# VH-VL binders against q9h9l3, part 29

Target 1, 176 residues: q9h9l3
Amino acid sequence: PRKMVAIDCEMVGTGPKGHVSSLARCSIVNYNGDVLYDEYILPPCHIVDYRTRWSGIRKQHMVNATPFKIARGQILKILTGKIVVGHAIHNDFKALQYFHPKSLTRDTSHIPPLNRKADCPENATMSLKHLTKKLLNRDIQVGKSGHSSVEDAQATMELYKLVEVEWEEHLARNPP

## First folded at step 16 (VH-VL)

Design Eb23
Fold by ESMFold2, look of step 16:
Structure Eb23 (fold): chain C 176 residues (1-176), chain A 122 residues (1-122), chain B 107 residues (1-107)
Amino acid sequence: as target 1 above (176 residues)
Amino acid sequence: EVQLVESGGGLVQPGRSLRLSCTASGFTFEYHYMDWVRQAPGKGLEWVAEIRNKFNSHTTYYADSVKGRFTISRDDSKSIVYLQMNSLRTEDTALYYCARDEFDSGYYFDYWGKGTTVTVSS
Amino acid sequence: DIQMTQSPSSVSASVGDRVTITCRASQSISSYLNWYQQKPGKAPKLLIYDASDLQSGVPSRFSGSGSGTDFTLTISSLQPEDFASYFCQQANSYPRTFGGGTKVEME
């Protein structure tokens, strides 16, 4: 259906030794890749490790970032009632402190037909970077200055479109 | 309550300029696309221009009939959309509506203002 | 530009009638079609978006169908407040384009 969005999040380290992953950026795109939401988010706890090499988050981004509680409300309003596509999406939902209905959730890290198109074992958990290179002939997450959650959300949506018809039919026959 | 209030319409001679404003309230203005749509007297609807949200670089689009003459812009801090209309022609005479373009699922004008009238006549 | 051809240009109907209005696109627009109602002296009002999704607050007697190039708006049982003009509009590509409109009038 066209009631479909893709989400990607970036996390920073909070808690003891920075081991807890807390939401610091969230991007949401529509079916065509237009950006519905892209905000830096201030975690409610002290940031111990910005994880900048992967997250792209720097101290300056937090100065005017949206407080977590407000951002969560904005994000959940967009997600409610929609099919939500993500890659390893349980991590994003965990960072949002949110449960989305499984019948409305699509995880590109766990779609056997997508792996098959990439000439990968159907049961393997494949990285977004690998699938995007193999199936879209594009390089994402280049270098160590951090990932772009907009770029990653857009790539995730494009990957899902490659198997959308087949996978939606499969889920209709095999309800989660 | 979502509100869109257009202003700046009037009577103007061909070749002159006019700037329309649309003041928005009741929603997170900077997250939405905004459009202008016009309706000539006794005629149908014609899309004029669109400006996208801050996350999509405020990219602008125009109908061929106005491209090069009209400029859409926005001030997110004031929640205002503008339409600068240069080199006006008699065929630009219309009621000009401001519309909110929602794009969460499809693309559609879910709220409209009451419009402001532009008359181009000698 | 995608041309939207709307038929009929007008229809005379009575309260209780089923009214159908058609809209044809000059090329495929997938499901990116919207329907608006406009009463005299008023701004357009969204009825249907994405071909078949009913806007909040719109009565269930309105329905939309179609995909690709051929689309239909149906009013299952016309009510007095439904005498108005109706416009389809494609949102598949720029420029956005409207059909010529259909005026639904009292017989």
Scores: ipSAE 0.704, ipTM 0.893, lowest interface PAE 1.6, mean pLDDT 93
Fold by OpenDDE, look of step 19:
Structure Eb23 (fold): chain C 176 residues (1-176), chain A 122 residues (1-122), chain B 107 residues (1-107)
Amino acid sequence: as target 1 above (176 residues)
Amino acid sequence: EVQLVESGGGLVQPGRSLRLSCTASGFTFEYHYMDWVRQAPGKGLEWVAEIRNKFNSHTTYYADSVKGRFTISRDDSKSIVYLQMNSLRTEDTALYYCARDEFDSGYYFDYWGKGTTVTVSS
Amino acid sequence: DIQMTQSPSSVSASVGDRVTITCRASQSISSYLNWYQQKPGKAPKLLIYDASDLQSGVPSRFSGSGSGTDFTLTISSLQPEDFASYFCQQANSYPRTFGGGTKVEME
């Protein structure tokens, strides 16, 4: 069960109107919250919208950012063979242009026991911020500087740990 | 190929200082924790110090036996980890290993150098 | 500090024998237990990490088990190259601590 990592990515807008979400930062933490990876990533296409208010990404962060292809290789190396925990993780994988095996994926936005613990409808999609506040009594994604992907990844891991035993048992009985 | 090469060992008198170096190659040095582990002649292994990577603020940890006397540091640009040893004691005599710490699944030393010998004697 | 008690301190065995080494922690260390092999004049080599995970390149005759406080390293069929010292190490808390070692020698 220690073969778990949590991931959180920040995306910027690319394409003609900035509607394409491109990976601009990726953070990965281990089971204990230690940071395995945290790099700014340079999209292959011109950035139209940094989405700074949400992403925390600024133009200055791209000066020495890791090219996408290189970063992707680094990240995949870390994720391979691990149980990957994330919140709404399909967005992260999409940005990475990578698909982790479903059996090794844990999405905290779709764990009924977690929502139940937070007094939320089991089948509702709750935000990471809300769950973190309710279950960890911690405020994340505050301020005007944008999200911290490290903070979000750590929070995601902590949330999962609250329901790990129950959920892993459930998955064992009901493999995806 | 991952390589760790220690240097800086030697014979010193008690109370003196010595600085060990470990040069790493074959991997992304800045991503890994680095540790020093020592082994006194004919004895077991003793963990000495750890320095974490840049993502974890290069946080350091020490064994009680060396706290206040030893300092672990690193230069990621050179792929080198250091162990500054001050106020050396006879009991610090040992072969000092540099070890790479992997922490993606547990915490373990997956690569070791050949070691450098430190002898503290009057 | 977490004390690691390793037993036996030495064991005489023959090629083909099953060898078992035990490591006990003074308090729970979950699964943060590693096993290393050290041959004379050589640096330690990682065998098992996280109590039971076999390090890449290590022969399958090596296995680790246990959780909490009691851990075991097993060599199912001892080979000539397995005569060496073995150390357990906990990575649950600081300071990191090693067991006293077990010397596996030829009978």
Scores: ipSAE 0.903, ipTM 0.947, lowest interface PAE 0.5, mean pLDDT 96

Design Eb3
Fold by OpenDDE, look of step 16:
Structure Eb3 (fold): chain C 176 residues (1-176), chain A 122 residues (1-122), chain B 107 residues (1-107)
Amino acid sequence: as target 1 above (176 residues)
Amino acid sequence: EVQLVESGGGLVQPGRSLRLSCTASGFTFEYHYMDWVRQAPGKGLEWVAEIRNKFNSHTTYYAESVKGRFTISRDDSKSIVYLQMNSLRTEDTALYYCARDEFDSGYYFDYWGKGTTVTVSS
Amino acid sequence: DIQMTQSPSSVSASVGDRVTITCRASQGISTYLNWYQQKPGKAPKLLIYDASDLQSGVPSRFSGSGSGTDFTLTISSLQPEDFASYFCQQANSYPRTFGGGTKVEME
């Protein structure tokens, strides 16, 4: 089914010592990789650590960032009723303070057939970067500018499409 | 409530130019693709042009019949999509609709304006 | 370009009748096929998107089916307000293209 979207979020550190992961960017793409959403998001709490080397988030991105509550509403509107594909997606949902129905969630970090296709242990947690390189022969998350959540979301969708048929059949037989 | 209101239509001579506008309201304009579709008198629908949203670099697409003559653009700050029509021909005579393009689950025009009439005649 | 062949061009029917309109694409378009209704002097209205998904607010008597190249719009029981023109439209590739239309008229 094409009623699915892929999501990737970038988080910054808030709270004491910056240990709280707060949503700072969210990207959502459709089945074809077209970008439905890509906004910088302003956390409700003071940012202690931008985690720039990973998140790609800088202070300047927060100047006109969408307030978290508003962004959350926008994002949830897009996700509602859709199959949501992500990599280690529990982190994204946690940052969003939202949990999508399990039956409508697809986590590419926990799809054994995908790992098998990449010649990885089926029960191992592989990185998006590794799977993308192995299965799509594409390099993502390169350089020192941080991740591109759009690129990551697109890669996630493409990876899932490789195993969509067999995985959907599996889930139909084994509902979560 | 989603609303699309076209304007700018009129009677022009061949070779002249005309600019259509479509003012959108009731939704987050900048997130949506916008399209122009026209309908000649007593004829069917013909897709004219599309402009994508800010996330997709405002990429534009055109029907072959209007390539090089028409330009679609948008002002997200004003929630307006434009259609600049140059070198107009008699065959460009039509009712021009502005349509919102939804692309989260397929690609379809879920809202349409009432249209603005363009008549090209000597 | 993808040509959309719609048939019939016109159909006469009575209230309560089952009406079927077909649309054939010149090449595979997956399920990227939409159906629109247009009444005289009015803008088109979306009925079905992605071949079979019913647009919100559209009566359940409307249904769409098909994939690949052959698609069908069905009105299970024609109502007085359903007399109109109907258009299919592919969204698989550019340029976007419409079928020639089908006019549903009162018998």
Scores: ipSAE 0.916, ipTM 0.951, lowest interface PAE 0.5, mean pLDDT 96
Fold by ESMFold2, look of step 19:
Structure Eb3 (fold): chain C 176 residues (1-176), chain A 122 residues (1-122), chain B 107 residues (1-107)
Amino acid sequence: as target 1 above (176 residues)
Amino acid sequence: EVQLVESGGGLVQPGRSLRLSCTASGFTFEYHYMDWVRQAPGKGLEWVAEIRNKFNSHTTYYAESVKGRFTISRDDSKSIVYLQMNSLRTEDTALYYCARDEFDSGYYFDYWGKGTTVTVSS
Amino acid sequence: DIQMTQSPSSVSASVGDRVTITCRASQGISTYLNWYQQKPGKAPKLLIYDASDLQSGVPSRFSGSGSGTDFTLTISSLQPEDFASYFCQQANSYPRTFGGGTKVEME
């Protein structure tokens, strides 16, 4: 049985000059794109830069946000034991202060068959927006109000489905 | 401990209305889909309605036999799911179960209440 | 609507017997099939979800298999507590639909 979810996160700036990326929203969807989790998250450190034009996070979202430690516990409970799909997913795991087993991780920014379908070099790192436009004929992350982590997680799952059979078979023959 | 407790069943005449409630505890109610499933005396199971979680806009779905007559709703602050049953018919006579619908891997009813009986007769 | 045809409608069996129940969908439903057990006067209890995944606390003598249209629930060695009705249910499409049930009773 394939227990598979997709995740996307939005980060804000903390630390000196707001240069540290801290988790402020996380969305998780199931195989069919139904939303399992979507919460705003209050970082443990003071927010110095909301990064709103990319993150979509505003001060008002933090008023009732779930504290990071509680949200992390909720999120990790969902991820444990599952294949987790993401785009540049290392950044999401870093913001969660978490390592997911490589054998259960799928990163749509680094799947050679997916790049080939998009007529891109197999070793290139392609953006989610670019792959989604080329392969799903959809525009995501439109406008200047910031990204939607739900929209991005759903797109990531649909992209993976395009190569799922081929890539899972490849990984079975070539265990990470 | 997950608990689902249905209430509001009873004897009603055809054409009348009844409202069922299901009070949930022991889990994060607003994260789950919730369903009603019924069973006529001596018969099999029939799915009635579903309401999705807060992250999926509380979207509702109905069996054709009840569409337009029944309304499923929820109050996440009270952890209650409702079934408003209008224009009741004798064929609506059944034991009505409230069920929790898990959807992280497939879709399935992992917890059920004991049910509340609705009898529609003259 | 996806019709679920369950067979047999009843089975007479003895403790220790292997029992096989089948469920056929009128259209492909991938692995979106669940199995429930129901005893008289009790609510249904989930046994198997997603065609073959065993629910927590369910004995390993229960197993499920199949994909597409044909599915099977197997009880490898029937126990006294397994005399009950069993229902399959598809979750591929709305409306959700159940099979007609299989009553497993003592021979």
Scores: ipSAE 0.727, ipTM 0.894, lowest interface PAE 1.4, mean pLDDT 93

Design Gd10
Fold by OpenDDE, look of step 19:
Structure Gd10 (fold): chain C 176 residues (1-176), chain A 120 residues (1-120), chain B 111 residues (1-111)
Amino acid sequence: as target 1 above (176 residues)
Amino acid sequence: QVQLVQSGAEVKKPGASVKVSCKASGYTFTDYYMHWVRQAPGQGLEWVGWIDPDSGGTFYAQKFEGRVTMTRDTSISTAYMELSRLRSDDTAVYYCARGDYSYGYEFDLWGRGTLVTVSS
Amino acid sequence: QAVLTQPPSVSGAPGQRVTISCTGSSSNIGAGYDVYWYQQLPGTAPKLLIYDNSNRPSGVPDRFSGSKSGTSASLAITGLQAEDEADYYCQSYDSYLEAWVFGGGTQLTVL
């Protein structure tokens, strides 16, 4: 069986009016929640909006941030060959300019059994915060300091573990 | 109608540059990557690269790095591919193709292609 | 030299079943990346035929089917028709090259 990791990324606003989402932090945890990677990342373009209340990113975090190209290489090295768990993970992969095999991707925002456990419509897209509260009785993304990508990655992994057996069996029975 | 409309055929000299356009309609331009694929006469398909119309981010095949530049104008839903330092083996039909980045990667929409001929 | 290997040509009579193979490696199909198939009629742009190994887009008849196993994929066409005469390309993503890659293409002739 392949190793499993969870990923969460934080983005800042670049480009005109800061409408472009650029990777500014990436956190990766293993199955047990241990941090494998957690770095601030320097976008290639000037940051217009740190989106601090959501991203948790501040200007000071960019002083020694890892350049995007370097960080991308480091992250891809970790992700390659692994089952990658994330919430709305397509945004993370997009920010990384990366394609991960669909068969090795687990998006907790699109797992019907997970929603069912949370008494949510199976086909609805629920937030990580909501699912974490309902199923783990844990509050994340609280306060005004912004999100913690490590915390979010850990929560994502824990959520997936709740439905791992059922979902993996489902995927095995229904290969693409 | 959902479609990609490409610019007309080009004839260029070696060493010159060519810029091909691809105008999207019928869908949200920024919701899909725009890939570029070329096909030399009588040959197979070759991936050139993609641009994210939303961010403007690009990723090129190694073969074309340093010679290709992909851009977009979101105001007119148009993607551009510029290839510089042209040589004879760049002669090909160049396609733009829409590709999903979310839960599918397939190139589900193609332009009709733009023939670029490089000859001395 | 395409990254994915296809036979250069296949042929069949109307009504027959033909199969087009697509052989990859551990860095693309074998790495878990899905296979896509495209049909290119003479003088036209490629058209998506199969996505995610075995799914057909709307408008593609069920005569076309795709499968994947190991480092290889296959396109099967049953009930071959004259209109099926075209070039067929498999596609996947190569993690080593960090590139979308195509097969060399297979010319299908309907006899």
Scores: ipSAE 0.906, ipTM 0.944, lowest interface PAE 0.5, mean pLDDT 95
Fold by ESMFold2, look of step 19:
Structure Gd10 (fold): chain C 176 residues (1-176), chain A 120 residues (1-120), chain B 111 residues (1-111)
Amino acid sequence: as target 1 above (176 residues)
Amino acid sequence: QVQLVQSGAEVKKPGASVKVSCKASGYTFTDYYMHWVRQAPGQGLEWVGWIDPDSGGTFYAQKFEGRVTMTRDTSISTAYMELSRLRSDDTAVYYCARGDYSYGYEFDLWGRGTLVTVSS
Amino acid sequence: QAVLTQPPSVSGAPGQRVTISCTGSSSNIGAGYDVYWYQQLPGTAPKLLIYDNSNRPSGVPDRFSGSKSGTSASLAITGLQAEDEADYYCQSYDSYLEAWVFGGGTQLTVL
């Protein structure tokens, strides 16, 4: 059986007017929620907007941050061959310039049984904060100091476990 | 209508450079990666690289690293591929193809191709 | 040489069934990456025929079908018609090369 990990990333603004999202932190946890990776990452281009209110990234975090190319290599080694769980995970993969097999990808923002447990429309895209509050009775992303990618990755894994048996059976019968 | 319109055929000498254009219409240019794929005469398809039109980020096949540059102009929905230090084995039809950057990896829309001939 | 291996040619009579194989490795199809098929009619650009191993885009007849098992994939064409005469390419992603990879192509001849 394949090992399972959960990933979450924080982005800063680069490019014209800071509109491009570039990776500045990545956290990966295993099935039990233990942290396998948690690093601040220096984007290859100039940071225009730290987006601190949401990202939690400040200038001092970049002083010893791992350069993007190095961090990407470390992260891809962890993800390769595993079932990877995330929330709106396409954004994380895009920031990594990474392409993971669809059959090994789990996106908690698009799992109909999970939405149903939360009394939400099955085709709706639900926020991580909302699902975590409704299904785990936990408040995440509290305050204005930004999100914690460790906290978010751990919550994402716990949410997936609520529907894991049902969803894995569904995927086995309906391969992507 | 949704289409990719490429620039016309080019004839170049060894050592020169060529720049091929691909104009997108009928869809949001910045929502999809643009891939470049080439096909030498009588041969199969070979992937060259991609550009993300939104960020301008690029990724090239190792074979072309150092010789290829992909750019875009979002104001006219146009992607470009420039190949330098041309060799005779670079003679090919060069296609642009639209690709989803989600976990689907298909190329669902192709340009008609641009023939680049490298000859003395 | 092509990363994915296809037979260089295949033929069949009108109304018959043919299959085209696509053999990969542990770094592409065997790593779980999906397989895509393209049809290239003479003098034209490739056209998406099958995506995600077995799905047909709108407008592709149901006599075209795809499957994947282990490190290999197969395109099946039933009820062969003259207009099916074309080149067929399989495609996947290779995690070792970090590249989109194609088969060498299969020339289908309708007898």
Scores: ipSAE 0.608, ipTM 0.867, lowest interface PAE 2.1, mean pLDDT 92

## First folded at step 17 (VH-VL)

Design DD31
Fold by OpenDDE, look of step 19:
Structure DD31 (fold): chain C 176 residues (1-176), chain A 120 residues (1-120), chain B 108 residues (1-108)
Amino acid sequence: as target 1 above (176 residues)
Amino acid sequence: EVQLLESGGGLVQTGGSLRLSCAASGFTFSTYSMTWVRQAPGKGLEWVSGISYSGEYTNYADSVKGRFTISRDNSQNTLYLQMNSLRAEDTAVYYCAKVPYYGSGSFDYWGQGTLVTVSS
Amino acid sequence: EIVLTQSPGTLSLSPGERATLSCRASQSVSDNYLAWYQQKPGQAPRLLIYGASNRATGIPDRFSGSGSGTDFTLTISRLEPEDFAVYYCQQRSSWPLTFGQGTKVEIK
């Protein structure tokens, strides 16, 4: 079986009016929740909106931030060949300007059995926070300091584990 | 081989000013964040200041805020620390250090340091 | 700020012995944000471990880091003569960046 990792990224606003979502932090954890990668990342363009209340990113975090191109290379090296688990992971990949093979991607925001387990509509898009609370009895993304991408990645992995067997069987029968 | 060489240290009176330099070689200086860390005689290490690779972002310890200014000249591969309003407690060996991409916020290479002595 | 408290203050050992150094944080620190440094007398610090358990380039395998949350450990499996020095832990979880006060490993 392929190795599995979970990823979560935080983005800031760049470009005109800050409407471009640029990668500013990326966290990757392994199957056990151990951190494989967690770095602040400096976008190539000027940051217009740090989106701090959500991202947790502040100006000071850019002092030691890894340049985007370098970070991207490091992250891709970690992800290559692995099953990548994330929540609404298309946003992360977009920010990374990288798209992992669909067959090796697991998006916890689109796993009907997971929603069912949480007593949610199977076809609904539920938040990571909600699912984590319902299924893991854990509070994430609390406080005013913004999100923790490590916590979010860990929660995402734990959620996936709950439905891993069922979902992997489903995917085997119904490859994307 | 990565090399960092600090200079500019010396004896200065309280209230005086001093400018430290750190000459970097052996790596692409302009692509790495840099930091200053100091060590008082017989004491431990204290983070002083950091600067992003472009120089756009800086940060300081509370003990030096408003008095010290970190800067860099990437064309000269040189890091600077302008120290104003120096105090006795600023007496220390000042190290410049490189911040790696992986594990940023740690320091993978250090200079040999330059001694700053502030006397009354 | 996050205060890092190292223990013991001084560790007296002989070459060949195992050294265990502790670093306790005043609040939780992510594993990836804890580093260890070695400083020999009259020399600049040298990075030993980053991310709690990753050896820096050129660091011998007798050095290892472990821990999570608020408790971290640096282990030297078999002390070599050149390992007698002061060791510092350092966190990058929050600003300001902070160091522990250091543990001196001295020859018994």
Scores: ipSAE 0.827, ipTM 0.915, lowest interface PAE 0.5, mean pLDDT 96
Fold by ESMFold2, look of step 18:
Structure DD31 (fold): chain C 176 residues (1-176), chain A 120 residues (1-120), chain B 108 residues (1-108)
Amino acid sequence: as target 1 above (176 residues)
Amino acid sequence: EVQLLESGGGLVQTGGSLRLSCAASGFTFSTYSMTWVRQAPGKGLEWVSGISYSGEYTNYADSVKGRFTISRDNSQNTLYLQMNSLRAEDTAVYYCAKVPYYGSGSFDYWGQGTLVTVSS
Amino acid sequence: EIVLTQSPGTLSLSPGERATLSCRASQSVSDNYLAWYQQKPGQAPRLLIYGASNRATGIPDRFSGSGSGTDFTLTISRLEPEDFAVYYCQQRSSWPLTFGQGTKVEIK
């Protein structure tokens, strides 16, 4: 079967007033949750707002960070040809300045069967934190020190597995 | 073949200054973060300072902050450590080390070190 | 600051034996940001393991790392004569970056 990975990114604010989201950390896990990639990344633009409460990114993390162009090349090499799972994954692809084929993309924020399993409205956009708590009995993103992209990527993969058979069949009937 | 060659170590009096250099070759120096780690004689390893690939971001151990300055010249593939107000406890072998793209914050290549001895 | 405490301080073994080295952190090391280094007398440290369990380039498979949270282990499955050295763990979970005090593996 085709290899599947999950990705999660943390972004910082660049551009005017820090409104542009730029990649500052990326984590990729395989189907079993093993970490394939997890690095801090230095955006090509000046960082205006680290967004630390949510991103977990601090100035010190940039000391050992990989240049964006290098990190992007490494990340895209991992993603190429694979089914990529994420939560609100369009934000991650935007930060990577990358398009992944829609037929190979899975977004746990927009899977009606997953919402149904969580007793949530099928057309609602549910947060990763809420879905993980309801369906996996796990608390993620705990505290105020920011999110862990490894933890979030692992949770995203576990959530997708709950609906994988049903959703893959649905996509076969309804090609994107 | 990655090579890191340190120089500038030696004997210096308390309160003195010394500048360490690390000449890099065998990799694209300007795209890698670099670090200094020291080891007092008979003791373990202590992180000293790190610098981002562009030089824009630096960090220091509290024990050296305000006295040491890390810098780099990407056009000459050289890392520096300016050491001022030296103290006896700064006596150590000083290593420069390369930060890899995978497992960043660990150090995959090290120089052979240069000895700094601070005497009263 | 995360303090890393290695045990034992000295491990006396013969070639061919299995070595098990422990590294305990004063608080959780997030995302397995833990590395292991080998250092022989008069030489620079050599990276063995990063990310708690990933072998660095050129490291033989007799070296393996495991653990998470606060407890980490380096295992050398069959000691070779060149493996008698001091071993350090190092974390990058929080600043400052810190090393353990070392475990000396010596020939019995």
Scores: ipSAE 0.710, ipTM 0.876, lowest interface PAE 1.4, mean pLDDT 92

